# VH-VL binders against Gonadal protein gdl (gdl): the designs that were tried, part 30

Target 1, 194 residues: Gonadal protein gdl (gdl), of Drosophila melanogaster (Fruit fly) (p22468)
Amino acid sequence: MADIPATSEGSANTSEAVVEYQQPTPEFLQRKIYFLVDQLRTYHSELPENLQTRISYDLLTELANCVLNDGIFVIVKALMELQHETERHLIKIRMQAENEYEIEVAEWRSKIKDPEELRHILGLMKIKHTKKLHESDTKIIEILDQKVNDQQSTLQKAGVPGFYVTENPKEIKIQMFLLDFILRLSRLKYEPGK
Short names: E, the ipSAE of ESMFold2; O, the ipSAE of OpenDDE; V2, 0.75 times the mean of E and O plus 0.25 times the DockQ between their complexes.

## First folded at step 11 (VH-VL; framework fv_firastotug)

Design k1 (from m2 with light chain Y92R S94N; at its last look DockQ between E and O 0.16; V2 from the best seeds 0.00; counts 0 for: unsure alone 72.6 < 75, placed apart)
Fold by OpenDDE, look of step 11:
Structure k1 (fold): chain C 194 residues (1-194), chain A 123 residues (1-123), chain B 108 residues (1-108)
Amino acid sequence: as target 1 above (194 residues)
Amino acid sequence: EVQLVESGGGLVQPGGSLRLSCAASGFTFSSGYYMSWIRQAPGKGLEWLARIDWDDDKYYSTSLKSRLTISRDNSKNTLYLQLNSLRAEDTAVYYCARGYSYWLSGKYYFDSWGQGTLVTVSS
Amino acid sequence: DIQLTQSPSSLSASVGDRVTITCRASQSVSSSYLAWYQQKPGKAPKLLIYDASNRATGIPSRFSGSGSGTDFTLTISSLQPEDFATYYCQQRSNWPLTFGQGTKVEIK
């Protein structure tokens, strides 16, 4: 009964290289902030003068500080994508309504031989269609306005400067520009030393 | 049906100015549409020049900002473009285009175009 | 500015062929801000595709758009005689809005 020596399987200590997530140095963060502020100033300079006066450099600086957290980019991208999906859907519905009208018009043209009768029918159809489109457009606006309010609330809660719930179109317009700025910044790669 | 009709093109001398008009029908400018001018030099691609939004905010290409003025007359449903200090390189077909955008969507694809008006800058 | 580079600049194809045009952006472009246009000689551009993949009203099903990020594609599944034209991509993710240089589709 030969005692087969138990070969000690050497526990390969897979030293999981704890990629020490080196927290960015204060100097790195400061340089990144300056970079971001410079970009924001560039974006700001592209705006009409009336809008430039409404977006302060302080707000831009606050925004730059806010977006140091990549989480803000994720939130804004998600919100914007959701809005765009909603808009795409609404546009599609509207286009379908327009197409249905065109099909209906074509059908009437094929069925009605009397020009006067056809003109009358088409006139009525146009009125009906116009009304339907207006109603549709109103609904679309309501849906979009609600989405904007939801986004405002979300961004406000996330601490994004310049965002608050408002129905003022001019204020909303400014907020949309800020969103655009954030999205533009999110596409930039900050490389230290360039 | 949406129609855009450009006018005001023709032969202009270097250093001169052009004033183009775009008469719009089938829609109203105040309905949230964005209007733009886009030009195309002979045998070249498309170049965006300027836009005006529903609030009369005006945006210009960076390179031409100092020479361009976009405006509109809602009562006439007409869009205008002024370009000053004309150069030979300003020779192009100038198009008026409608940008489709929902409320605050900022979408700028052009769903309607005019037939364009030719501007030739030549001595 | 975001530069859009189309490939190829020109191609020759026959009726019935599958045609693919690519548009590469120098920066990431949101799909919601990419469009394709068709332009025939002496005519204004016509919107074909919006939001990268949605056909505009009246556009035949043989036209399709796809892509995300920096790479977008226009496909004509079966080229028709009326499809010989120049095609342009357009972005609005950043201002100023820009167009690709165009792709001319010619008859072989």
Scores: ipSAE 0.466, ipTM 0.795, lowest interface PAE 1.3, mean pLDDT 90
Fold by ESMFold2, look of step 11:
Structure k1 (fold): chain C 194 residues (1-194), chain A 123 residues (1-123), chain B 108 residues (1-108)
Amino acid sequence: as target 1 above (194 residues)
Amino acid sequence: EVQLVESGGGLVQPGGSLRLSCAASGFTFSSGYYMSWIRQAPGKGLEWLARIDWDDDKYYSTSLKSRLTISRDNSKNTLYLQLNSLRAEDTAVYYCARGYSYWLSGKYYFDSWGQGTLVTVSS
Amino acid sequence: DIQLTQSPSSLSASVGDRVTITCRASQSVSSSYLAWYQQKPGKAPKLLIYDASNRATGIPSRFSGSGSGTDFTLTISSLQPEDFATYYCQQRSNWPLTFGQGTKVEIK
């Protein structure tokens, strides 16, 4: 490969090329906002009435403005992948604890020959394992709750309306529906004139 | 290993009441789990009856709302359905079913079902 | 409520046949939030397909789903003896959740 192309500007200045590289017009953006709001109002109307009253039409309009460019869709997908990664890790930890228990049970079965003594020892092992699993499950819940907290903060910093740090389950449920709305919008193709 | 076991079905006279139970194992009722009751009359399809959400919101089939009460006891990991003013058309197998959705994981689908308990309403 | 109407209500087929079951909604099932269940006689239903086209864990590749809007399809590409059952669609886009009336697939 001997030749390197000249570095002088090779511009294709045609009306078609210039139009292709320009930013969307204000009219295009306004039509897109109305399309997004219409979709969000449809999703809103599909909810039970008690949830509809918790999500205002003003919030839907703010959400439509927030996702007008596609950046928020990328953020939400990335957060979803991170949650799945965290959940996979926690499942591995729980599986390791179960495997260790099975190994210990097999060790005692090999070591103890008296059936009554073996039954007693395995009973104590079961109590110990049950307690260990409860402690593990408690820790798993705490880790997942911390991840929700962290992601609430991330979405708040990104300017997504309706997101803030909360531990209130009814508020978390509303935020979950807002995330669902965002994901549903991300699957749509906006076609002008539709 | 997730298991759901319904109980409390049987023969009941019209106008009577019955409480169905669903014992859950292999998971704990916690954030993200949605528990439902669904019934199936003999030779017929599936009919959703009621749902209790992890935040304790309750939802009922419109036509049956006045005769049903869904509840759960988290300490016993058990779901309940109270059936009142029973009619012959309430004869069915009653299933409990689990769905999961929390934050960005899962969707509201019935991913686990019990074996069902038969309720027969006849005079 | 969204009504789901399955076609046909029943069908007879032989092992190896391609089977197609349709589910038509009375209004759009937004975002294709539709599932398919299989129920064998005397047993509880089992999830086959979620979100119109995704197979649940452990479901053989001969089962596939497709569709959007008001029209959805479950296809069994080569019917096996264990596939003789009743199939139900179920939507979750519009509250309340609703099921189709079922399609019984019988041995010819």
Scores: ipSAE 0.740, ipTM 0.893, lowest interface PAE 1.0, mean pLDDT 86
ESMFold2 (binder alone), look of step 11: mean pLDDT 86; pTM 0.880

Design k2 (from m2 with light chain S31Y; at its last look DockQ between E and O 0.36; V2 from the best seeds 0.46)
Fold by OpenDDE, look of step 11:
Formats: structure tokens, C-alpha cells, sequence
Structure k2 (fold): chain C 194 residues (1-194), chain A 123 residues (1-123), chain B 108 residues (1-108)
């Protein structure tokens, strides 16, 4: 009965270095806010004067405070990506409709040999197509407008300053600039001490 | 069919001013399009100068902002460019171009261009 | 400002050749907001591609665009006699709008 020596498996205490997520110090946050506000002021200064008057420094300061939460960047980026995907999709649908018209025209040209008859048919086709495109464009606008409202609502609920549901194009324009500002800020790397 | 026709080019002396016009047809400026001026020096690339949007907001290149004025007359469907204090380096073909803007996002590519008007700044 | 650098600055090709032009941005072009233009001598630029990969209306299928971020490509699958021109990329992701320096496609 040979006593097989129990090899003491040395428990490698993998000290999981608990990366103590050191909560940013108040001083760090304050410096970051100043940095963000300075960037926003720069962006603001690039706007036409009529828009500068509509976007207050207080709003910029509120925005800077709001974007201290990285979650806002994530939300805005996701909304913008979805918006662009929607737009691309809608454009593709419209292009498809246009292509279908071209195919149909080509088919008629191949089938109809009488020039007068062909001219008449093509004329009718053009009218029909123009109407269809107009209807399509109207639908596209409706979809996009709804998308804007949804985005406005989302951002408002997220507590992003300057966002509320509106159909006023001028107000929407301001909100789009604010979105641009947020997106621009999201690309910045704040380095303490630089 | 969309047409853009530039005019007002010619020979100008250094220190002078140019005033260019772009007559647009086949569309209306108020329909959400952005209009821009772009120039091209002889044998060189393209340089964006200024834009005006449907709400008359004006944007300028940083380097030329102090010398440029973009404007439009909707009643005439005409775009204008004023450039002051002309220099030899301002010699270029000046193009009027239409930018396409979607309702929510400005897509600032140019789907329509004029034929351009040549401005030569020479003593 | 976003600087766009095209490569090559010029190339010689034959009819039927595949031509590839690259456009590199100094910064990331958001949402692939890049356009390509064709310009013939004494003519205005013509839009070929928008949003990096979408052909403009009336543009032949031999033209295609691709890319994202900082690197974009225009491809002509089979060069035609009418395609000998200068090509420009343009970003519209940020102001000011900027163009590449151009790529001249010449007949070999």
C-alpha cells in the first residue's frame, strides 16, 4: 500500500486586482466640466450669429454637466446611427422605385414600335411615376418627422437640456446643433493635466 | 431639370471686389436645399467658400470669412457672392453648387453644379 | 479641419482596366459622409458617389464607392473612354467642407 504523497496543489491566489473604480474626484469632475464648456463655447462660436443668440451659455453649461454621464453619449450615438440607417433605407427604397420605372420604360420601348404610341405610353408612365415618387417622398418625410419626435422624446426623458418634442423647424435645427455638439464632445479624450 | 448659371466673372484688379451671381432654375431655394460657392484655382483642387441654407443661415470658410458675403434673392431665385480685397490667389473658376439636405441632417454633398465663372485677379 | 489625401495623384490606365482611387482622411469621417466627383477639363464637377457607397442618379454601375472611418475608395470596374477625368473626394462630416487634391486618370 504505497502512500501516494498528496501533492499540495498550491492554490494560486489569483488576487483579482479589484480595479477599484476610483470614483472621479470632485476636482476632476470640475476640471472636466470646464474643459467641456470650453469646447462647447468653441463650437458655439462657429455658429452663425443668429444661432449663437438662440443657444445660451447657460444651456452649454447644462449640456456639459449632462454629458459627464457617458450614458448620454451612448444614447445620442445610438439615436444618430439609427437615424442614418433609416435615411439610407428610405433612400434605397426610393432609388428602387426609380429603377423600376426605368426598367418599365425600357420594356415599353422594346415592345412598342409605333413612335406616336410609344410617346403616348411614355408620357402616361412619366405622369404616373412622378405621382408615385411624390407620394413616396411624402411618406419618407412623415417617417423622418416621426423619427425626430421619437428622438426628441428620448433625449428629453434622458434629461438632455434643450430637447423637447417640437415640430418647429427652427427649434429642431437648434436641437440638431446640440446633437452635433454632443457627438463632437464624445470624440474627445479628456486627459487630466493637459 | 436643375440648372445653375454663374455670372459676373472677369478681370479684376488687386484690391478690388467681385460680385458673382448664380441664377437657379428647376428648383426653389426655399425647398430645403443648401447653396454653396466653391472655387477652383487653375490646375488646383476645389475649395469650399461659403454656404447659405434655407433659413438664410450663412457659413464661411475661416480664411475668407472677413472678405466673403453670401446672399440670395428668393424672388429671383438667385444666389450671390461678394468677395472683397481681391488678391492674385483669388484667381479661380467660381462654381455655384446645390447641396442636398435631408429634413433632419444636412448632407452637404453637391448634386448640381453650375458651369462656373472665371475670375482673374491681375494688375 | 479634415484633410483628405487622395492616392495616387495621377494614374495611367487603358480602356477596360480596373481603376482604384483611395481617399484618406486626417480624422474619422462620421457616418461615411464622403462624396466622389468626376471632373472633366473645362467642366464642373459631377457627383458620382455620396455617403461613401451610394451612386448618384444616372451614374453607371461600373462606379462604386466603399470605405468608412478614415479610408475610402472609388472603384471603376472597367474604365471607359469617357472616364478619363480628374476625380475628387469630399467630406461633409464636419465644417469646413474639404476636398481631396484630386486624382487624374489619364489614358495610357
Amino acid sequence: as target 1 above (194 residues)
Amino acid sequence: EVQLVESGGGLVQPGGSLRLSCAASGFTFSSGYYMSWIRQAPGKGLEWLARIDWDDDKYYSTSLKSRLTISRDNSKNTLYLQLNSLRAEDTAVYYCARGYSYWLSGKYYFDSWGQGTLVTVSS
Amino acid sequence: DIQLTQSPSSLSASVGDRVTITCRASQSVSYSYLAWYQQKPGKAPKLLIYDASNRATGIPSRFSGSGSGTDFTLTISSLQPEDFATYYCQQYSSWPLTFGQGTKVEIK
Scores: ipSAE 0.451, ipTM 0.782, lowest interface PAE 1.1, mean pLDDT 90
Fold by ESMFold2, look of step 11:
Structure k2 (fold): chain C 194 residues (1-194), chain A 123 residues (1-123), chain B 108 residues (1-108)
Amino acid sequence: as target 1 above (194 residues)
Amino acid sequence: EVQLVESGGGLVQPGGSLRLSCAASGFTFSSGYYMSWIRQAPGKGLEWLARIDWDDDKYYSTSLKSRLTISRDNSKNTLYLQLNSLRAEDTAVYYCARGYSYWLSGKYYFDSWGQGTLVTVSS
Amino acid sequence: DIQLTQSPSSLSASVGDRVTITCRASQSVSYSYLAWYQQKPGKAPKLLIYDASNRATGIPSRFSGSGSGTDFTLTISSLQPEDFATYYCQQYSSWPLTFGQGTKVEIK
């Protein structure tokens, strides 16, 4: 995915019947990248020192250039929304299992009058339910891991610096911070001359 | 069952130091887990103090960074908070709390809390 | 910083009442990254709701959460004697983590 194209000596549009959008000037883009780099350096300074050494100033400059094209913000926001939607769906299924368990417990309470027998049965039901939830959580993690892999691949193919497919937890953590930086930049209003 | 038990609170004079402990059980640190210290002054709300991640990365409240040290002893599954240069406004109940943040999600809510330990700084 | 303001600051209710607590953020809370906690006097907070609407494991179904953007709600559909407590919201969409000032639910 290409950076915002440079504009140096664009031709004037003389037609009043056709709306033609012009590219930003090289001077505007240079000022914008300085602003973005300055913001990224602030975010970088908030990291622990050992993470600061893993995220170079060159990478920050590459990120600033990358997001001159607003299309990257759209991609990052869409991927984060997809991840969140997937998590919500999986958790709703898990919550339904919790609700079904509550119903079954209520049924046993109505059937069993002996307090000792009831306590024993509810204890076994709790153990069985806990095991079922742990098995469900294992499957949920597998699905989410594949989504992380797909997100990394998508960002890499879109040309976002610092993204590649990895299972290394520290590298994934660094990518989390890079995504956070991009999302924070997406919320900024750049006002020329500020 | 996850359990967090704080200890080490008590009465301390201004300018003093104190080390708080949080004994954890029912889980081990793996990727995604984080621990925090959070305090609550009497009758007041909750204030985050420090965080330590599974990989030993540490984060501190900006206003308190010079007076706090968070650490962990993996052999004892125990979290520590060193409090230095204590002042009257540091009087609070100090909680340790656990959370989990899955890859690329950045979720920082606390699913398990200790019962807290009271620190009283009396001038 | 995202400031969280809860409403009301306190309320009185009877067992069986439907109770609604609101949490308003000074800025949008991305992805509905908002949690609710219950705290009884002298006790630690307990997680009730995360991601605005997901019940934590073991939390009764009478507790529910909703909302997005800047406005979030905790609802107790039928108040029980053990539900008299102070309730806090917490956002985790941006650093630093912040908590609401609390809503005390008292017995009428």
Scores: ipSAE 0.523, ipTM 0.747, lowest interface PAE 1.9, mean pLDDT 85
ESMFold2 (binder alone), look of step 11: mean pLDDT 89; pTM 0.924

Design k3 (from m2 with light chain S31D; at its last look DockQ between E and O 0.45; V2 from the best seeds 0.50)
Fold by OpenDDE, look of step 11:
Structure k3 (fold): chain C 194 residues (1-194), chain A 123 residues (1-123), chain B 108 residues (1-108)
Amino acid sequence: as target 1 above (194 residues)
Amino acid sequence: EVQLVESGGGLVQPGGSLRLSCAASGFTFSSGYYMSWIRQAPGKGLEWLARIDWDDDKYYSTSLKSRLTISRDNSKNTLYLQLNSLRAEDTAVYYCARGYSYWLSGKYYFDSWGQGTLVTVSS
Amino acid sequence: DIQLTQSPSSLSASVGDRVTITCRASQSVSDSYLAWYQQKPGKAPKLLIYDASNRATGIPSRFSGSGSGTDFTLTISSLQPEDFATYYCQQYSSWPLTFGQGTKVEIK
């Protein structure tokens, strides 16, 4: 009965290198803020003068501080994607309506042999179609406006400076520029020491 | 149907000015659309010149900013372009074009174009 | 400014051929904000594709767009007689708006 020595399986301590997520130092954050503010000032300087007066440097500084959290970039990108999807969907619906009209016109052309009768029918169809398209367009705008309000609310709740629910076109325009700034910043790579 | 009709092109002397008009129909300028002028020199590509948005904010190409003025008359649904100090290199077909810009849409492509108006700068 | 370079500058093809045109950007075109236009002699450009891959209203299914970042492609799956024209790409990810130099598609 030969005692087979139990080979001690060496527990390879896979020291999971806890990549200590070194929290960015206050100095790093401060430098990043300065970088972001400088970029925002550049963007601001590219605006027409009438818009420059409406976007304060304080707002830009607040925005820079806000976007230190990468979560804001994620939110804005997600909102943008959702907006694009919504718009694509609405455009497709409108295109379908147009296509249906073309199909119907083709059917009438195949059925009606009298040119005067056909002209009359097609004229009526065109009027009806035009009205339908206008109604569709109005609905599209309503849907989009609601989406804007929802997104404004989302951004406001996220603490993004300058965002609040509004239907004022001038205020919306400012918010659009701020969104552009955020998106532009999201594309930048901050490299310490450059 | 959206229609854009440019006018005001013709023969102009160097150092002169051109004033172009674009009459728009089938839509209203105030509904989230922006309007642009784009030119094309003979046998060349397309060059964006200027835009005006729904709130009358104006943007210009950097190279031509000092010579260009874009404007609109909403009551006439007409877009205008003024270009001063004309040079031979300003010879081009000038197009009026419509784009759309909405919340987060950034859709600065042109879905509608006029037929263009030819401007020839020659002594 | 984002420069757009199209390839080829010109090509000859026959009716029924598959045609591919490329547009390369000097820097990344964000969010696929690229459009394609068709221009016939003496006519204004016509929008074909927007957002890199979306076909504009009334554009035949034989036209398709693809790409992201710096590289974009317009494809005509089966060239038709009416497709002999110059094609332009345009970016709208940054100002100023810029166009490619164009690709002329000629009959072989």
Scores: ipSAE 0.399, ipTM 0.758, lowest interface PAE 1.0, mean pLDDT 90
Fold by ESMFold2, look of step 11:
Structure k3 (fold): chain C 194 residues (1-194), chain A 123 residues (1-123), chain B 108 residues (1-108)
Amino acid sequence: as target 1 above (194 residues)
Amino acid sequence: EVQLVESGGGLVQPGGSLRLSCAASGFTFSSGYYMSWIRQAPGKGLEWLARIDWDDDKYYSTSLKSRLTISRDNSKNTLYLQLNSLRAEDTAVYYCARGYSYWLSGKYYFDSWGQGTLVTVSS
Amino acid sequence: DIQLTQSPSSLSASVGDRVTITCRASQSVSDSYLAWYQQKPGKAPKLLIYDASNRATGIPSRFSGSGSGTDFTLTISSLQPEDFATYYCQQYSSWPLTFGQGTKVEIK
């Protein structure tokens, strides 16, 4: 049971020189577009068949073209992080409301000795708390809807195909599929020359 | 308080059908909420079955799609799962569960679960 | 499909012990889209951790999660009597959603 150190140095499998492109050639860009379109067609095929008809292959080609220079990936990832931070903040507000309710319940349990009086008070508090949470959840959803509108505008101005301001749920779902596709592409590494 | 209460389970013969219900309270089926059915066979792990999104888009486990129908009645705040052509292997506790994924969330974990309803398929 | 394998399948532990459960994915789980659930006998699963490391609402600080890529862990820093249960990981980076086979934590 001797310790055996492991060592790894650079690109051992590429000891012969690897020439990286200084600038993309037209042939490189054409191969990259085909690669991106092939990935997008795979993602599209994973959708239920009835949903596949709502996204055309022409739109997939437009998406592939718009992400060729990677700038769109930076924008979409930044918008995703903003969405996630907003969601965490709203969850924290809801957690604080739950904690305040639990504290109030504990205070009444310590103050009221008659079991029937206590049950009555706690019952009324639960009704009030439930109503307060419903009103809070409604406001949270409205905040998130407003941010969707703003982000639709941002993506439209950035030139991402398929984005425009809409409140139509079915159109929003299509935009959500397009965003998922872009995010999945952003996680891939394309190696030129293959 | 968010509550999910399943019902409609029971004993059924192979080839039979059941409709499971999930009564939701403490929230409404607003933008971004999605509902799923998940089952757990006795002594086994969890298996995702179906999902219905806030806009009524539906997704099914590929192997079970022909035998399941998920649906929702917004006026009753109730989720349904129709189980058809039941087999012994469908014996399980069936849970309904809620999650939230809207716009760029991309998160499909379940923050609320019902107590489950037992479906037993036996001749 | 992404298969999740938990280790160990079961363990026995005493109150106060530190418990570590691992979840290994058959392929990379993007953006650490992995959740952990606790399930007590005859009860529904309860969300503990989402996004690999974020505690859900009302979950005690003794529960923590970590990991990325294919390797994830759930740690209970000081096991309490109410923590004896079965624990499941779940990935949501690709469809279908899949769960680990579970890890049963029993009283010694």
Scores: ipSAE 0.635, ipTM 0.821, lowest interface PAE 1.2, mean pLDDT 86
ESMFold2 (binder alone), look of step 11: mean pLDDT 89; pTM 0.921

Design k4 (from m2 with heavy chain S31Y; at its last look DockQ between E and O 0.20; V2 from the best seeds 0.00; counts 0 for: placed apart)
Fold by ESMFold2, look of step 11:
Structure k4 (fold): chain C 194 residues (1-194), chain A 123 residues (1-123), chain B 108 residues (1-108)
Amino acid sequence: as target 1 above (194 residues)
Amino acid sequence: EVQLVESGGGLVQPGGSLRLSCAASGFTFSYGYYMSWIRQAPGKGLEWLARIDWDDDKYYSTSLKSRLTISRDNSKNTLYLQLNSLRAEDTAVYYCARGYSYWLSGKYYFDSWGQGTLVTVSS
Amino acid sequence: DIQLTQSPSSLSASVGDRVTITCRASQSVSSSYLAWYQQKPGKAPKLLIYDASNRATGIPSRFSGSGSGTDFTLTISSLQPEDFATYYCQQYSSWPLTFGQGTKVEIK
């Protein structure tokens, strides 16, 4: 329940500037929480039934209260941007490895006239390239795992319900849907009386 | 370069069964990738059939779930669909499709599709 | 389940024409989780647009998407010869995933 009254009397004349503290009324916050819960229940109902049972309505209510916090949407959007940048960087690294392979193949095709010798050399290059890609993929997975771990910790410290450090895929999936719900809420404009 | 290649289609008698395969290359079945089967009857639209997620959760079309089994073999990088109790209305091209949804990235749309394998159910 | 109805079911157009295809949902597609695909005859579908308005990688800027709620639009600003195909919308806001019936764009 919200017990924080807010009254705005803030206006100042040109001789004296006064900075006013603005805090929403308990009634406004209560209506906003009901709006957010209604949205979260819609998102929840859109999930397959097996996922619906893993996300309780109590958790949705706690989440609605959590995003009344001024900074939670900012935090989640920043984490999303960091993940997207990390993924783009990793994709570029993999593309560079593929481009280097293609350049080397083209150089051998221009230098080797004997078709059998060329086929043998390209076969050896394919083996080398697949080993390099495996090493790159292993590094990429480790980087992404650490990023999820770090972001779980950040969200937990920020007080977002449902977040804690875990490596369990089923638990990560639930956290993923909670993040999706938060992002979807962040795109809404709450307009009371409408 | 991502490639998906379906196989295992062909002519089947009504009431029969088939196991479709989808060989994937250019990516590994792990970390956020999910795989689906989608079919298209001749001259008709697309119909989603089944999905297997990166955490091994499986989902099926409600009207067909008693006749479908989706699975994958990560060591072969291959997706499977078992089709049972086939009927004439199951005649279609069957596609495998890939998507990505992990943490704060991606959603349940399909970024890569195979070329499909034709299943024909007739006597 | 969300049913998606595309309009028109087919159309004829000339190279250079502006083409508009609509996708109407039986209930709101929340958060605009809607994609568009292109399928050429004998080929696999190809992702064009996701989240109603975002172009997939490598998709030309003549393709654009818009809309929210129950009404979504795919627009091709200047039709090219390679754009003659069938187009499908797909929603992913509410389980199960569903597709529109398709819109065939033919040469006039």
Scores: ipSAE 0.782, ipTM 0.908, lowest interface PAE 0.9, mean pLDDT 86
Fold by OpenDDE, look of step 11:
Structure k4 (fold): chain C 194 residues (1-194), chain A 123 residues (1-123), chain B 108 residues (1-108)
Amino acid sequence: as target 1 above (194 residues)
Amino acid sequence: EVQLVESGGGLVQPGGSLRLSCAASGFTFSYGYYMSWIRQAPGKGLEWLARIDWDDDKYYSTSLKSRLTISRDNSKNTLYLQLNSLRAEDTAVYYCARGYSYWLSGKYYFDSWGQGTLVTVSS
Amino acid sequence: DIQLTQSPSSLSASVGDRVTITCRASQSVSSSYLAWYQQKPGKAPKLLIYDASNRATGIPSRFSGSGSGTDFTLTISSLQPEDFATYYCQQYSSWPLTFGQGTKVEIK
């Protein structure tokens, strides 16, 4: 009965280096805010004068404070991507409708040999197509308007300054610039000490 | 069909000014449309100069901002460009072009172009 | 400003050839906001591709766009006689709008 020596499996204490998520110091946060505000002021200065007057420095400061939460960048990026996908889809649908018209026109040209008859048919087709496109465009706008309202509501609920539900194109334009600012800021790497 | 027709090109002396027009047909300057001027020097690439949006906001290239004025007349469905203090380097074909903007995204590609108008700056 | 560099600046090809043109951006082009244009001598540019990969209306299927971030490609799967032209990429991710220097496709 040979005593097989129990090989002491050395418990490798994998000291999981608890990466202590050092909460950013108040000083770090303050410096980051100043950096963000400075960037926003730069972006603001690039706007036409009429828009500069509509976007206050206070709003920029509030925005800088808001985007200290990286969650805002995630939300805005997700909303923007969704919007872009929606727009691409709608444009494709419209392009398909246009292509169908071209195919139909080509078919008529192949079938009708009398020039006067063909001209008449093509004229009617053009009228019908124009009406269809107009209806399509109207629907597209309605869909986009709803998407805008949904996004405005989302951003408002998230506490993003300057966002509220509105159908006023001028107000929406300001919000678009604010979104652009947020997206631009999201691409910046804040490095302490630079 | 969308048509853009530039006019006002020609021979201009250095230090002079040009005023170009772009007559648009097949669409109206309305919400969602942006108009731009783009130029191309002989044998060179394309250079964006200025844009005007549906709300009459104006944007300019940084290098030419002090010399450029973009404007439009909706009643005439016409776009304008003025460039002052002309230099030999301003010799180019000037194009007007149409772009789009959607609610939360700008699509600033140009789906429609004019044939261009040649401006030659020479003494 | 976003600089766009096309490669090559010029190429010679035969009818039926596959042609590939690249456009590199100095920084990331957001949302694939890149367009391609074809320009023939004495003519205005014509939109081929928008949003990096979408063919414009009336553009033949032999034209395709791809890419994201900083690297974009225009491909002509089988070059046709009417495709001998200069091609430009354009970004619309940020202002000012910028174009590539162009790629001239010449007959071999």
Scores: ipSAE 0.308, ipTM 0.734, lowest interface PAE 1.5, mean pLDDT 89
ESMFold2 (binder alone), look of step 11: mean pLDDT 90; pTM 0.921

